# Designs tried in a protein design chat: VH-VL binders against Flagellar assembly factor FliW (fliW). Part 23

Target 1, 154 residues: Flagellar assembly factor FliW (fliW), of Carboxydothermus hydrogenoformans (q3adg3)
Amino acid sequence: MFILRLFSPAFGEIEADESQIFSFPEGLPGFSHLKKFLLIRHRDNSPFFFLIAIDEPEIYFILIEPSRLLADYHVELSCEQQGLLHLSEETPVLSLNIVRIPPEAKEMIINLKAPVVFNLQEKIARQIILDADYPVRYPIPLSKVKEKADAGTK
Short names: E, the ipSAE of ESMFold2; O, the ipSAE of OpenDDE; V2, 0.75 times the mean of E and O plus 0.25 times the DockQ between their complexes.

## First folded at step 15 (VH-VL; framework fv_ficlatuzumab)

Design w2 (from u3 with heavy chain H102Y; at its last look DockQ between E and O 0.85; V2 from the best seeds 0.81)
Fold by ESMFold2, look of step 15:
Structure w2 (fold): chain C 154 residues (1-154), chain A 124 residues (1-124), chain B 107 residues (1-107)
Amino acid sequence: as target 1 above (154 residues)
Amino acid sequence: QVQLVQPGAEVKKPGTSVKLSCKASGGTFSDYAMHWVRQAPGQGLEWIGEIIPIYGTANYAQKFQGRATLTVDKSTSTAYMELSSLRSEDTAVYYCAREDLYWGSGSTYGMDVWGQGTLLTVSS
Amino acid sequence: DIVMTQSPDSLAMSLGERVTLNCKASQSVDRYLSWYQQKPGQSPKLLIYDASKRATGVPDRFSGSGSATDFTLTISSVQAEDVADYHCQQYYRYPWTFGQGTKLEIK
């Protein structure tokens, strides 16, 4: 196991192993130069994750796993997109969506149009723009997220 | 140094169409949502719609649905708004404004860069 | 559409006074509210987003507060350069809508 140590203004001192590090060959929009990110789950069975740029750890995103909250949301990748991520039928994959949560807000906004898809075997990831007509700005109550997280831990 | 450049004025007759331009300088065009907002003389601001080039989506206020068309030309970094079936009530200053699509740490959320506006006058 | 109503329509202040501008939404907009400054003959400039966060380069004398339907913009010590129209705007639900504006003048 490989231990990465870094400091983030938002998270303080962080220790991570290689299973948490992902290569982003094309980076993210506006940050094409950032090729490596640390993925941290908020806590066990939480739908929330943090994606932290290793080279610039003040830069991070909040991600949510939507599959347990949004039953009708389906991430369908084209053959080309599957190839770019080196996906085959048996490849373990994680799909997360970027959210924004203003201070003291009761609802968060999810970008359902462009999930971040992680190849858990090869440790590569890419933001994918779906062909389906999903909204870029989808509001969801935080109480719904907390209720689902609590149910998932019981 | 980021700028949105718009022509200063346009004059059109009722019943015709206009295509207003908004040229962006700096940054990748697909990094932003481009909004169009108008302001009639002495009046408030009215949102027309947005186009998001990276996602290939556009969204319009219902009032403008079917009459306004937002497009982009990536090769010239220029956004366009076409408004058809013009009437005198369309006389206004038309602004383009950008919104950063970065939803990460430290982001400003909102229309943080505005063009100087194009005065459209619709009259006989 | 969510109607944004600002008050007062206009006001005149002495330099250094504290001013409070009000914005009321016809329905809850949560924290998804921004304030724009528009000086005469100029484009709007973003001041406040997410109800209370100052945009980059905005002087410390500007602050925003509120949630749901009632919001305020406060200028702690008015300067001559603050002469402008001020607009609130919600970005909670389409279409985005603006208040009618409040005109601030120095007397």
Scores: ipSAE 0.711, ipTM 0.872, lowest interface PAE 1.3, mean pLDDT 89
Fold by OpenDDE, look of step 15:
Structure w2 (fold): chain C 154 residues (1-154), chain A 124 residues (1-124), chain B 107 residues (1-107)
Amino acid sequence: as target 1 above (154 residues)
Amino acid sequence: QVQLVQPGAEVKKPGTSVKLSCKASGGTFSDYAMHWVRQAPGQGLEWIGEIIPIYGTANYAQKFQGRATLTVDKSTSTAYMELSSLRSEDTAVYYCAREDLYWGSGSTYGMDVWGQGTLLTVSS
Amino acid sequence: DIVMTQSPDSLAMSLGERVTLNCKASQSVDRYLSWYQQKPGQSPKLLIYDASKRATGVPDRFSGSGSATDFTLTISSVQAEDVADYHCQQYYRYPWTFGQGTKLEIK
């Protein structure tokens, strides 16, 4: 099993496996030279993720599962966009949105216009600009984040 | 070094239109939102709107909706603001300013680079 | 629209004194507040963003604090080069709005 070890100033020493590494063929806007990122969940069952640049671990993004905030937010990809991500109907997909959370903030700003879409099978990801008229900056209280209901072991 | 370059001044008659330019150099044009802010003589700053080139969207203050039009030319890294039906009250210095659109760690948020401004004088 | 109100409108201070500028929002803007410095005849310059983060190259004597509706820009020891108009701006909700500005002069 391949284990990645890196140091990030914000997170300290990080150990991850290959299943958490994603290729961004075009990088991210502003960081086009960064092609490999580590995706880690903040905590177990947390809707928050960190996307950490492997080549420059000081660079990271905060992402969130939009379903934990917005029930009516739907990511629809064009055929072209699906092709860029090598998506089929059977492909497991994760869609996350970049958020901004200033220090000591009680509100987050979420980018709904351009989610990051992950192909979990091929470990490829891209930020996709949606055709739908979603806001680039949508403020939401942190208190509105839905916690996953513990599937009670009945 | 990132720089926004604006013309020094424009003089227009009431009822006419003006198109102001803002040329960006030293960075990736699509990585930023471009804001337009004006300042009347001796007054505070007033936000007009923003354009986000990479998303092809613009947002306007209600006061300027229908009268201001923001556009970009990506090939020349130039942003434009057209203001129609000019009035004497539109006399001001008009600034363009960039804002980092991508919220990674280490990003500086807010309008971190400003043009020198264009003085628009509207007089009969 | 969120109305930003700065106080005082103007002040004159002696060199080396502590300066406090206030900015109040008509409703909560959380921590989405910036401060700009505008020297005479110049364009605005970003000083503080996210209520308390200093922009690159900003001297340590400048600090921002506050949350929700009440914010403060502090200059620990005012210098001659600090003569300027100072503007607060919220970017929590559209439209973005500025305060009316505070003029700082040196006696």
Scores: ipSAE 0.878, ipTM 0.938, lowest interface PAE 0.5, mean pLDDT 94
ESMFold2 (binder alone), look of step 15: mean pLDDT 89; pTM 0.923

Design w3 (from u3 with heavy chain S107D; at its last look DockQ between E and O 0.87; V2 from the best seeds 0.83)
Fold by ESMFold2, look of step 15:
Structure w3 (fold): chain C 154 residues (1-154), chain A 124 residues (1-124), chain B 107 residues (1-107)
Amino acid sequence: as target 1 above (154 residues)
Amino acid sequence: QVQLVQPGAEVKKPGTSVKLSCKASGGTFSDYAMHWVRQAPGQGLEWIGEIIPIYGTANYAQKFQGRATLTVDKSTSTAYMELSSLRSEDTAVYYCAREDLHWGSGDTYGMDVWGQGTLLTVSS
Amino acid sequence: DIVMTQSPDSLAMSLGERVTLNCKASQSVDRYLSWYQQKPGQSPKLLIYDASKRATGVPDRFSGSGSATDFTLTISSVQAEDVADYHCQQYYRYPWTFGQGTKLEIK
């Protein structure tokens, strides 16, 4: 199995295997040139992940797994979107949302309108824009995120 | 680098409408938030609303609900703000401003690029 | 709507002096606050975002601090080119709102 080694100013030396590497055929908005990212969970059972650009590892995104925090949030992909991600009924999928957390903020802001959807089998991913009327800027207290994450790990 | 180009001035009569333009020079336009902010003579800044073309969303200050309409022409990279039922108190400089919504580690947040503004004069 | 109140309304300072501008929100805006500089006859320019981060190209004599409802913009050694109106703006809840501004002049 391939071990990826890279240096990120924010994370230092990183070792990862091929299972954590995803191809982004169209990159991300504002970063269309970045085609490959490393996905790392923040800590054991944390809802947070980091998505780190392999070719420019100073660039990264903070993602959350919303399923444990937002019971009413549902990612529904159109047939076209499913095709772009090579999805079928049995394809394992992970859906994460980009967040921003200003220094010392008490609340983070989640982009619920445009999750990043990962095809875990083919290792491709895209940011998908949902038709549903979800907010682009959804605030949630960080204290509530910690409380819900701990409860869900029982 | 991105530049927002606005016409210098518009003159309108009360009761009419105006459609102000804001042309973005630069490649990427549709995945930013485009804000509209006005400033009456000698007064502070007032947020009118925003449009986010990639998400198909627009948000307005309550004061402008029903009077202001924000649109985008992606083919020309131009944002528009239409204001109807003009009154003399609508006389102001109208700015467009861009906000980065990519939320990557290197991004600046806030309205970091502003047009030079269009002076709208509403007088009889 | 969240009301942003700035103080003082205006001030005049000697070159090289330290300037502190205040911005108070009617309810918590957390860290979601920006500062803009508007020189006479010009459009606003972003100085500070997320309460304390300097935008690109902003001199390090400008700094921001505060959270929740009380924020400050500090100019450590004011210069002639700093003559401007300064606006705080919250982006915590719609609608986005600005303070009324503080006019900075050199004596």
Scores: ipSAE 0.758, ipTM 0.884, lowest interface PAE 1.0, mean pLDDT 89
Fold by OpenDDE, look of step 15:
Structure w3 (fold): chain C 154 residues (1-154), chain A 124 residues (1-124), chain B 107 residues (1-107)
Amino acid sequence: as target 1 above (154 residues)
Amino acid sequence: QVQLVQPGAEVKKPGTSVKLSCKASGGTFSDYAMHWVRQAPGQGLEWIGEIIPIYGTANYAQKFQGRATLTVDKSTSTAYMELSSLRSEDTAVYYCAREDLHWGSGDTYGMDVWGQGTLLTVSS
Amino acid sequence: DIVMTQSPDSLAMSLGERVTLNCKASQSVDRYLSWYQQKPGQSPKLLIYDASKRATGVPDRFSGSGSATDFTLTISSVQAEDVADYHCQQYYRYPWTFGQGTKLEIK
């Protein structure tokens, strides 16, 4: 099993396996030279993720599962966009949105216009600009984040 | 370093239109939001609107809706603001200002780069 | 619209004194508040963003604090080069709005 070890100033020493590494063929806007990122869930069952640049671990993004905040938010990709991500109907997909959370903030700003879509099978991801008229800046209280109900082991 | 360059001044008659330019150099263009802010003589700053080239969207203050039009030319890294039906009250310095929209760690948020402003004088 | 109100409108201070500028929002803007410095005849310059983060190149004597509706810009020891208008701005909700500004002069 391949284990990645890196140091991030914000997170310290990080150990991750290859299943957490994603290729961004086009990078991210403003960071086109960064092609590999580590995706880490904040905590067990947390809707928050960190996307850490492997080549520059000081650079990271905060992402969130939009389903934990907005029931009516749907990511619809065009055929072209699906092709860029090598998606099929059977492909496991994760869609996350970049958020801004200033220090000591009680509100977050979420980008609903351009989610980051992950192909979990091929480990490819891209930020996709949706055709739908979603806001680039959507403020929402952190207190509205839904926690996953522990599936009680019946 | 990133710079925003604006013309020094424009003089217009009431009822006419003006199109102000803001040319960006020294960095990327499409992945930033470009804001327009004006300042009347001896007054505070007033937000007009923003355009986000990468998303193809613009937002306006209600006061300027239908009268201000924001556009960009990506090939020349130039932002434009057209203001129609000019009035004497539109006399002001008009600034363009860039905002980082990447939202990564270490980014500086807010309007971190400003043009020098264009003085628009509207007089009969 | 969120109305931003600054106080005082103007003040004159002696060199080396502590300066406190206030900005109040008509409703909560959480931490989405910036401060700008505008020297005479110049364009505004970003000083503080996210209520308390200093922009690149901003001297340590400048600090921002506050949350929700009440914000403060502090200059620990005012210098001659600090003569300027100072503007607060919220970017929590559209439209973005500025305060009316505070003029700082040196005696």
Scores: ipSAE 0.883, ipTM 0.940, lowest interface PAE 0.5, mean pLDDT 95
ESMFold2 (binder alone), look of step 15: mean pLDDT 89; pTM 0.922

Design w4 (from u3 with heavy chain G110A; at its last look DockQ between E and O 0.89; V2 from the best seeds 0.83)
Fold by OpenDDE, look of step 15:
Structure w4 (fold): chain C 154 residues (1-154), chain A 124 residues (1-124), chain B 107 residues (1-107)
Amino acid sequence: as target 1 above (154 residues)
Amino acid sequence: QVQLVQPGAEVKKPGTSVKLSCKASGGTFSDYAMHWVRQAPGQGLEWIGEIIPIYGTANYAQKFQGRATLTVDKSTSTAYMELSSLRSEDTAVYYCAREDLHWGSGSTYAMDVWGQGTLLTVSS
Amino acid sequence: DIVMTQSPDSLAMSLGERVTLNCKASQSVDRYLSWYQQKPGQSPKLLIYDASKRATGVPDRFSGSGSATDFTLTISSVQAEDVADYHCQQYYRYPWTFGQGTKLEIK
């Protein structure tokens, strides 16, 4: 089992497996040279993720599952965009949105215009600009984040 | 070092239009939002609008809706603001300012680089 | 629109004194508040963003605090080069709005 170990100033020592590593063929805007990222869920069942640049671990993004906030937000990809991500109907996909959260903030601002879409099978991802008229900056209270009810193993 | 370069001054008659330019150098252009802010003599700052080249979208203050038009030329890394139906009240220094839209850990989420401003004088 | 109100409109301080500038929002802007310094005849310069983060190159004597509707910019020991207009700005909701500014002078 491949174990990645890296140090991030914000997170300290991080251990992760290869299943958490994603390739960004085009990088991210402003970081086109960074092609490998580590995706870590904040906590068990948390809607928040951290996307950490492997080559520059000081660089990270905060992501969130939009379904945990907005019921009517739908990510629709064009055929071209699907192709870029090697997506088929059978491909497991994760779509997350970048958020900004200032220190001690009670509100977050989410980018709904350009989600990050992950192909969980091939471990490739891209930030996609949606054609739909979604806002780039959507403020929302942190208190509106829905926690998944622990499905009690009955 | 990133710089935003603006012309020094423009003089226009009432009822005419002006197109102000803002040229970016020393960094990426499309990854930033470009804001336009004006300041009348002896007054505070007033936000006009923004354009986000990477997303192809612009937002305007209601006061300037239909009268201000923001555009960009990515090939020259230049932002433009066109203001029509000029009035004496439009006399001000017009600034362009960039905002980091990367939203990474090292991002500055405010207008961190400003042009020197263009003085627009509207007089009969 | 969110109205930003700064106080005082102007003040004159002696060198080395502590300076406190206030900015009030008509409704909560959470922590999405910036401060700008504008020296005479110059463009605004970013000082503080996200209510309390210093921009790159900003001296330690400058600090920002506050949340929701009440914000403060503090200069721990005012210097001659601090003579300027100071502007607060919210970027929580469109349209982005500025305060009317505070003029700081040295006695």
Scores: ipSAE 0.887, ipTM 0.941, lowest interface PAE 0.5, mean pLDDT 95
Fold by ESMFold2, look of step 15:
Structure w4 (fold): chain C 154 residues (1-154), chain A 124 residues (1-124), chain B 107 residues (1-107)
Amino acid sequence: as target 1 above (154 residues)
Amino acid sequence: QVQLVQPGAEVKKPGTSVKLSCKASGGTFSDYAMHWVRQAPGQGLEWIGEIIPIYGTANYAQKFQGRATLTVDKSTSTAYMELSSLRSEDTAVYYCAREDLHWGSGSTYAMDVWGQGTLLTVSS
Amino acid sequence: DIVMTQSPDSLAMSLGERVTLNCKASQSVDRYLSWYQQKPGQSPKLLIYDASKRATGVPDRFSGSGSATDFTLTISSVQAEDVADYHCQQYYRYPWTFGQGTKLEIK
């Protein structure tokens, strides 16, 4: 089953269903007009995801699931932030962080200050700015990502 | 496009402070990091610090920690750099510069828009 | 702090010659390296970011290469308007630091 077929210069033909589409009521910084994004995992058991704008699919973000790499990183949302995402204690949630990876880079830079939080039930998401004193620019070796992925495969 | 407008010159006496302005015209800078860089006469470029308005954070080079204060006024789209306890060696051109923070496809990740600079002269 | 060292300090070239400017970091900055052009009396302008990506509007005669500690800016065919100071800058670790610059002149 697929609901959506789109073409992206970076990804080619993409097929997706409704479970992969998220509404961003405020968009993302610099792209407040883009309200719907497709979330796809890079590969099975990969910590990397792509977030692709449905209306302008040349625009995309690379996201990482930090929980496997950063044991002390905690996404704590205020009551107001939880309300904006329609979260209750039973709501399934996914938290991902935007990264920068220059061509041929050995390390990526993670924005730990502002995770993108997904309500997996209602299919809404927002970039949330944490009150905690996390860095905006946090470097991590790509070899550490490969090491964690290999361990999870075993 | 967006441009950064700075006053042309400021003259101050040693021991005083100065507050330099950088006004963004033709847009907002809430989605940008604003950097401050100085250049003493005949010298290279020296990074002072950055302010990231959307995150409410500022970072400073160690040399300027405690002397420089970066602020923003979102209502006027103006960034400010205040430098205290001025000395003659603070005589320099002070630039503001912007960096994209969206980090999506097509972001430059570098200071791609610069102000024209303010010449600060510190003289007795 | 990561020290950025540029070479040569100055350079005089004939029109149409290929120019290579070097930038060396005191420790690895990976690919987080930019180049700026500063013409006489002007503010810096971004040329290259992420070591090798050309900024918008920059002529294709400008190219960047390198990684880790050793980087180069190449101008394939120098033009009269390329008379400027050229600065490299790392944005891998705070504080962000610039090289001392290379002055390019036309003979």
Scores: ipSAE 0.729, ipTM 0.877, lowest interface PAE 1.2, mean pLDDT 89
ESMFold2 (binder alone), look of step 15: mean pLDDT 89; pTM 0.924

Design w5 (from u3 with heavy chain M34I; at its last look DockQ between E and O 0.84; V2 from the best seeds 0.83)
Fold by OpenDDE, look of step 15:
Structure w5 (fold): chain C 154 residues (1-154), chain A 124 residues (1-124), chain B 107 residues (1-107)
Amino acid sequence: as target 1 above (154 residues)
Amino acid sequence: QVQLVQPGAEVKKPGTSVKLSCKASGGTFSDYAIHWVRQAPGQGLEWIGEIIPIYGTANYAQKFQGRATLTVDKSTSTAYMELSSLRSEDTAVYYCAREDLHWGSGSTYGMDVWGQGTLLTVSS
Amino acid sequence: DIVMTQSPDSLAMSLGERVTLNCKASQSVDRYLSWYQQKPGQSPKLLIYDASKRATGVPDRFSGSGSATDFTLTISSVQAEDVADYHCQQYYRYPWTFGQGTKLEIK
């Protein structure tokens, strides 16, 4: 099992396995030279993720599962976009949105126009610009984040 | 060094239109939002709108909806603001400014780079 | 629209004094507030963003504080080069709005 070890100023020493490493063939806007990122969930059952650049670990993004906030938000990809991500009907996919959270903020700003879509099978990801008229800046209280109910082992 | 360059001045008559330019140099263009802000003589700043080239979307203050049109030419890294039906009250310095849209840990938010502004004078 | 109100409209201070500028929002803007400095005949310059973060190159004597509706820009020891108009701006909701500005002069 391949273990990645990296140091990020914000997170300290991080250990991750290869299943958490994703290739961004085109990088991210403003960071086209960064092709490898580490995806880490903030906490168990947390809707928040950190996307950390492996080559420059000081650079990271905060992402969120939109389903935990918005019931009516749907990511629809064109055939071309699906092709870019090598997606099929059977491909496990994760869609996350980049958020801004200033220090001590009670509300976050979510980019709903351009989610980051992950192919969990091939470990490829891209930020996709949706055709739908979603806002680039959607303010929402942090208190509206739904916690996954612990499936009580009955 | 990133710069936004604007023409110095424009003089127009009431009822006409003007198209102001804002040319970006020294960095990326499409991954930033371009804002337009004006300032009448001796007054505060007024937000007109923004355009986000990478997404092809623009947002306007209601006051300027239908009268202001924001566009970009990605090939020349130039943003444009067209203002129609000019009035004397439109006399102001018009600024373009950029805002980081990357939202990464190292990003500086707010309007971090400003043009020098274009003085628009509307007079009969 | 969120109305931003700055106070005072103008003030004159002596060199080395502590300066406090206020900005009030008509409704909560959380921490999505910026401060700009505009020297005479110049374009605005970003000083503070996210209510308290200093922009690159901004001297340590400048600090921002506050949340929700009440914000403050502080200059710990005012210098001659600080003569300017100062503008607060919210970017929480559209339309983005500025305060009317505060003019700072040196006695």
Scores: ipSAE 0.899, ipTM 0.944, lowest interface PAE 0.5, mean pLDDT 95
Fold by ESMFold2, look of step 15:
Structure w5 (fold): chain C 154 residues (1-154), chain A 124 residues (1-124), chain B 107 residues (1-107)
Amino acid sequence: as target 1 above (154 residues)
Amino acid sequence: QVQLVQPGAEVKKPGTSVKLSCKASGGTFSDYAIHWVRQAPGQGLEWIGEIIPIYGTANYAQKFQGRATLTVDKSTSTAYMELSSLRSEDTAVYYCAREDLHWGSGSTYGMDVWGQGTLLTVSS
Amino acid sequence: DIVMTQSPDSLAMSLGERVTLNCKASQSVDRYLSWYQQKPGQSPKLLIYDASKRATGVPDRFSGSGSATDFTLTISSVQAEDVADYHCQQYYRYPWTFGQGTKLEIK
């Protein structure tokens, strides 16, 4: 594994290895020119992640792992979408959702319509627009996130 | 520098329909929410609805559900609002506005780019 | 619908005075509150979003504060070009709603 050193205005100096780097063949909406991102978990057992553009590290996204918070949320990919991500039956996958958290807010807003799906084997990722009728703007109390994280440490 | 260009005025008879346009100049709508807001003479602002072309979704205020239709032509970077069964109380300035929905670091959360508005007059 | 109520309806201030405009929501809107300035004959212009963040290019004499149901817009030293209607707007829940506005005039 290689050690990457990166400076981000929001995070300072970051050291990461190749397992945390993902290729985004089409980038992200509004950032189609950014093809490589560093994925960092906020901390162990946290549902939050940061996705930081390697070439422009002032640009980052906050992602959440929804599976522990939203039991009825299911990411179901079409055959075409699975092909675009090079997914097969045995491929390990991670699905995360972009969130917006204003300063001092009590609730965050989750984009449930368009998760970011990561092929953990080939290290590629894409934002996928789901066929299901999920909302683009879904509010969730931050207190529920902290409560579930604490319960997981009991 | 994105500008949203709207026609200055439209005059219509009650019972007809109008289709108002909003063209992005020096930019696009592709990755944004496009909002429509109206303001009757001397009155406050009233949100009509939004369309988010990349997700194929639209949301309307209940008052306009069934009368207003929001669309976007991506090839011309033009948003449209069609309002049917016009009545005199629909007389207002109609604004389009663009909202950043990328939610990346440094994004503004609000309608930060507005058109100059189209004055719709509904008069018999 | 979340009703946004602004106060006062209008006020007249001397140049250089501190101005405070109030906005109250009928239920909590958390931090999902913006302020718009609308000069006579012009489109609204975003001043403040997320309750307290200034939009790009907005002078630092404008500031926002508050959370939940009670919000204020402050102009620390009012200028002649600040003559406008000021609208608060919540984007917490559909439909988005605006306050009725506060008209600011210079004496």
Scores: ipSAE 0.742, ipTM 0.880, lowest interface PAE 1.0, mean pLDDT 89
ESMFold2 (binder alone), look of step 15: mean pLDDT 90; pTM 0.928

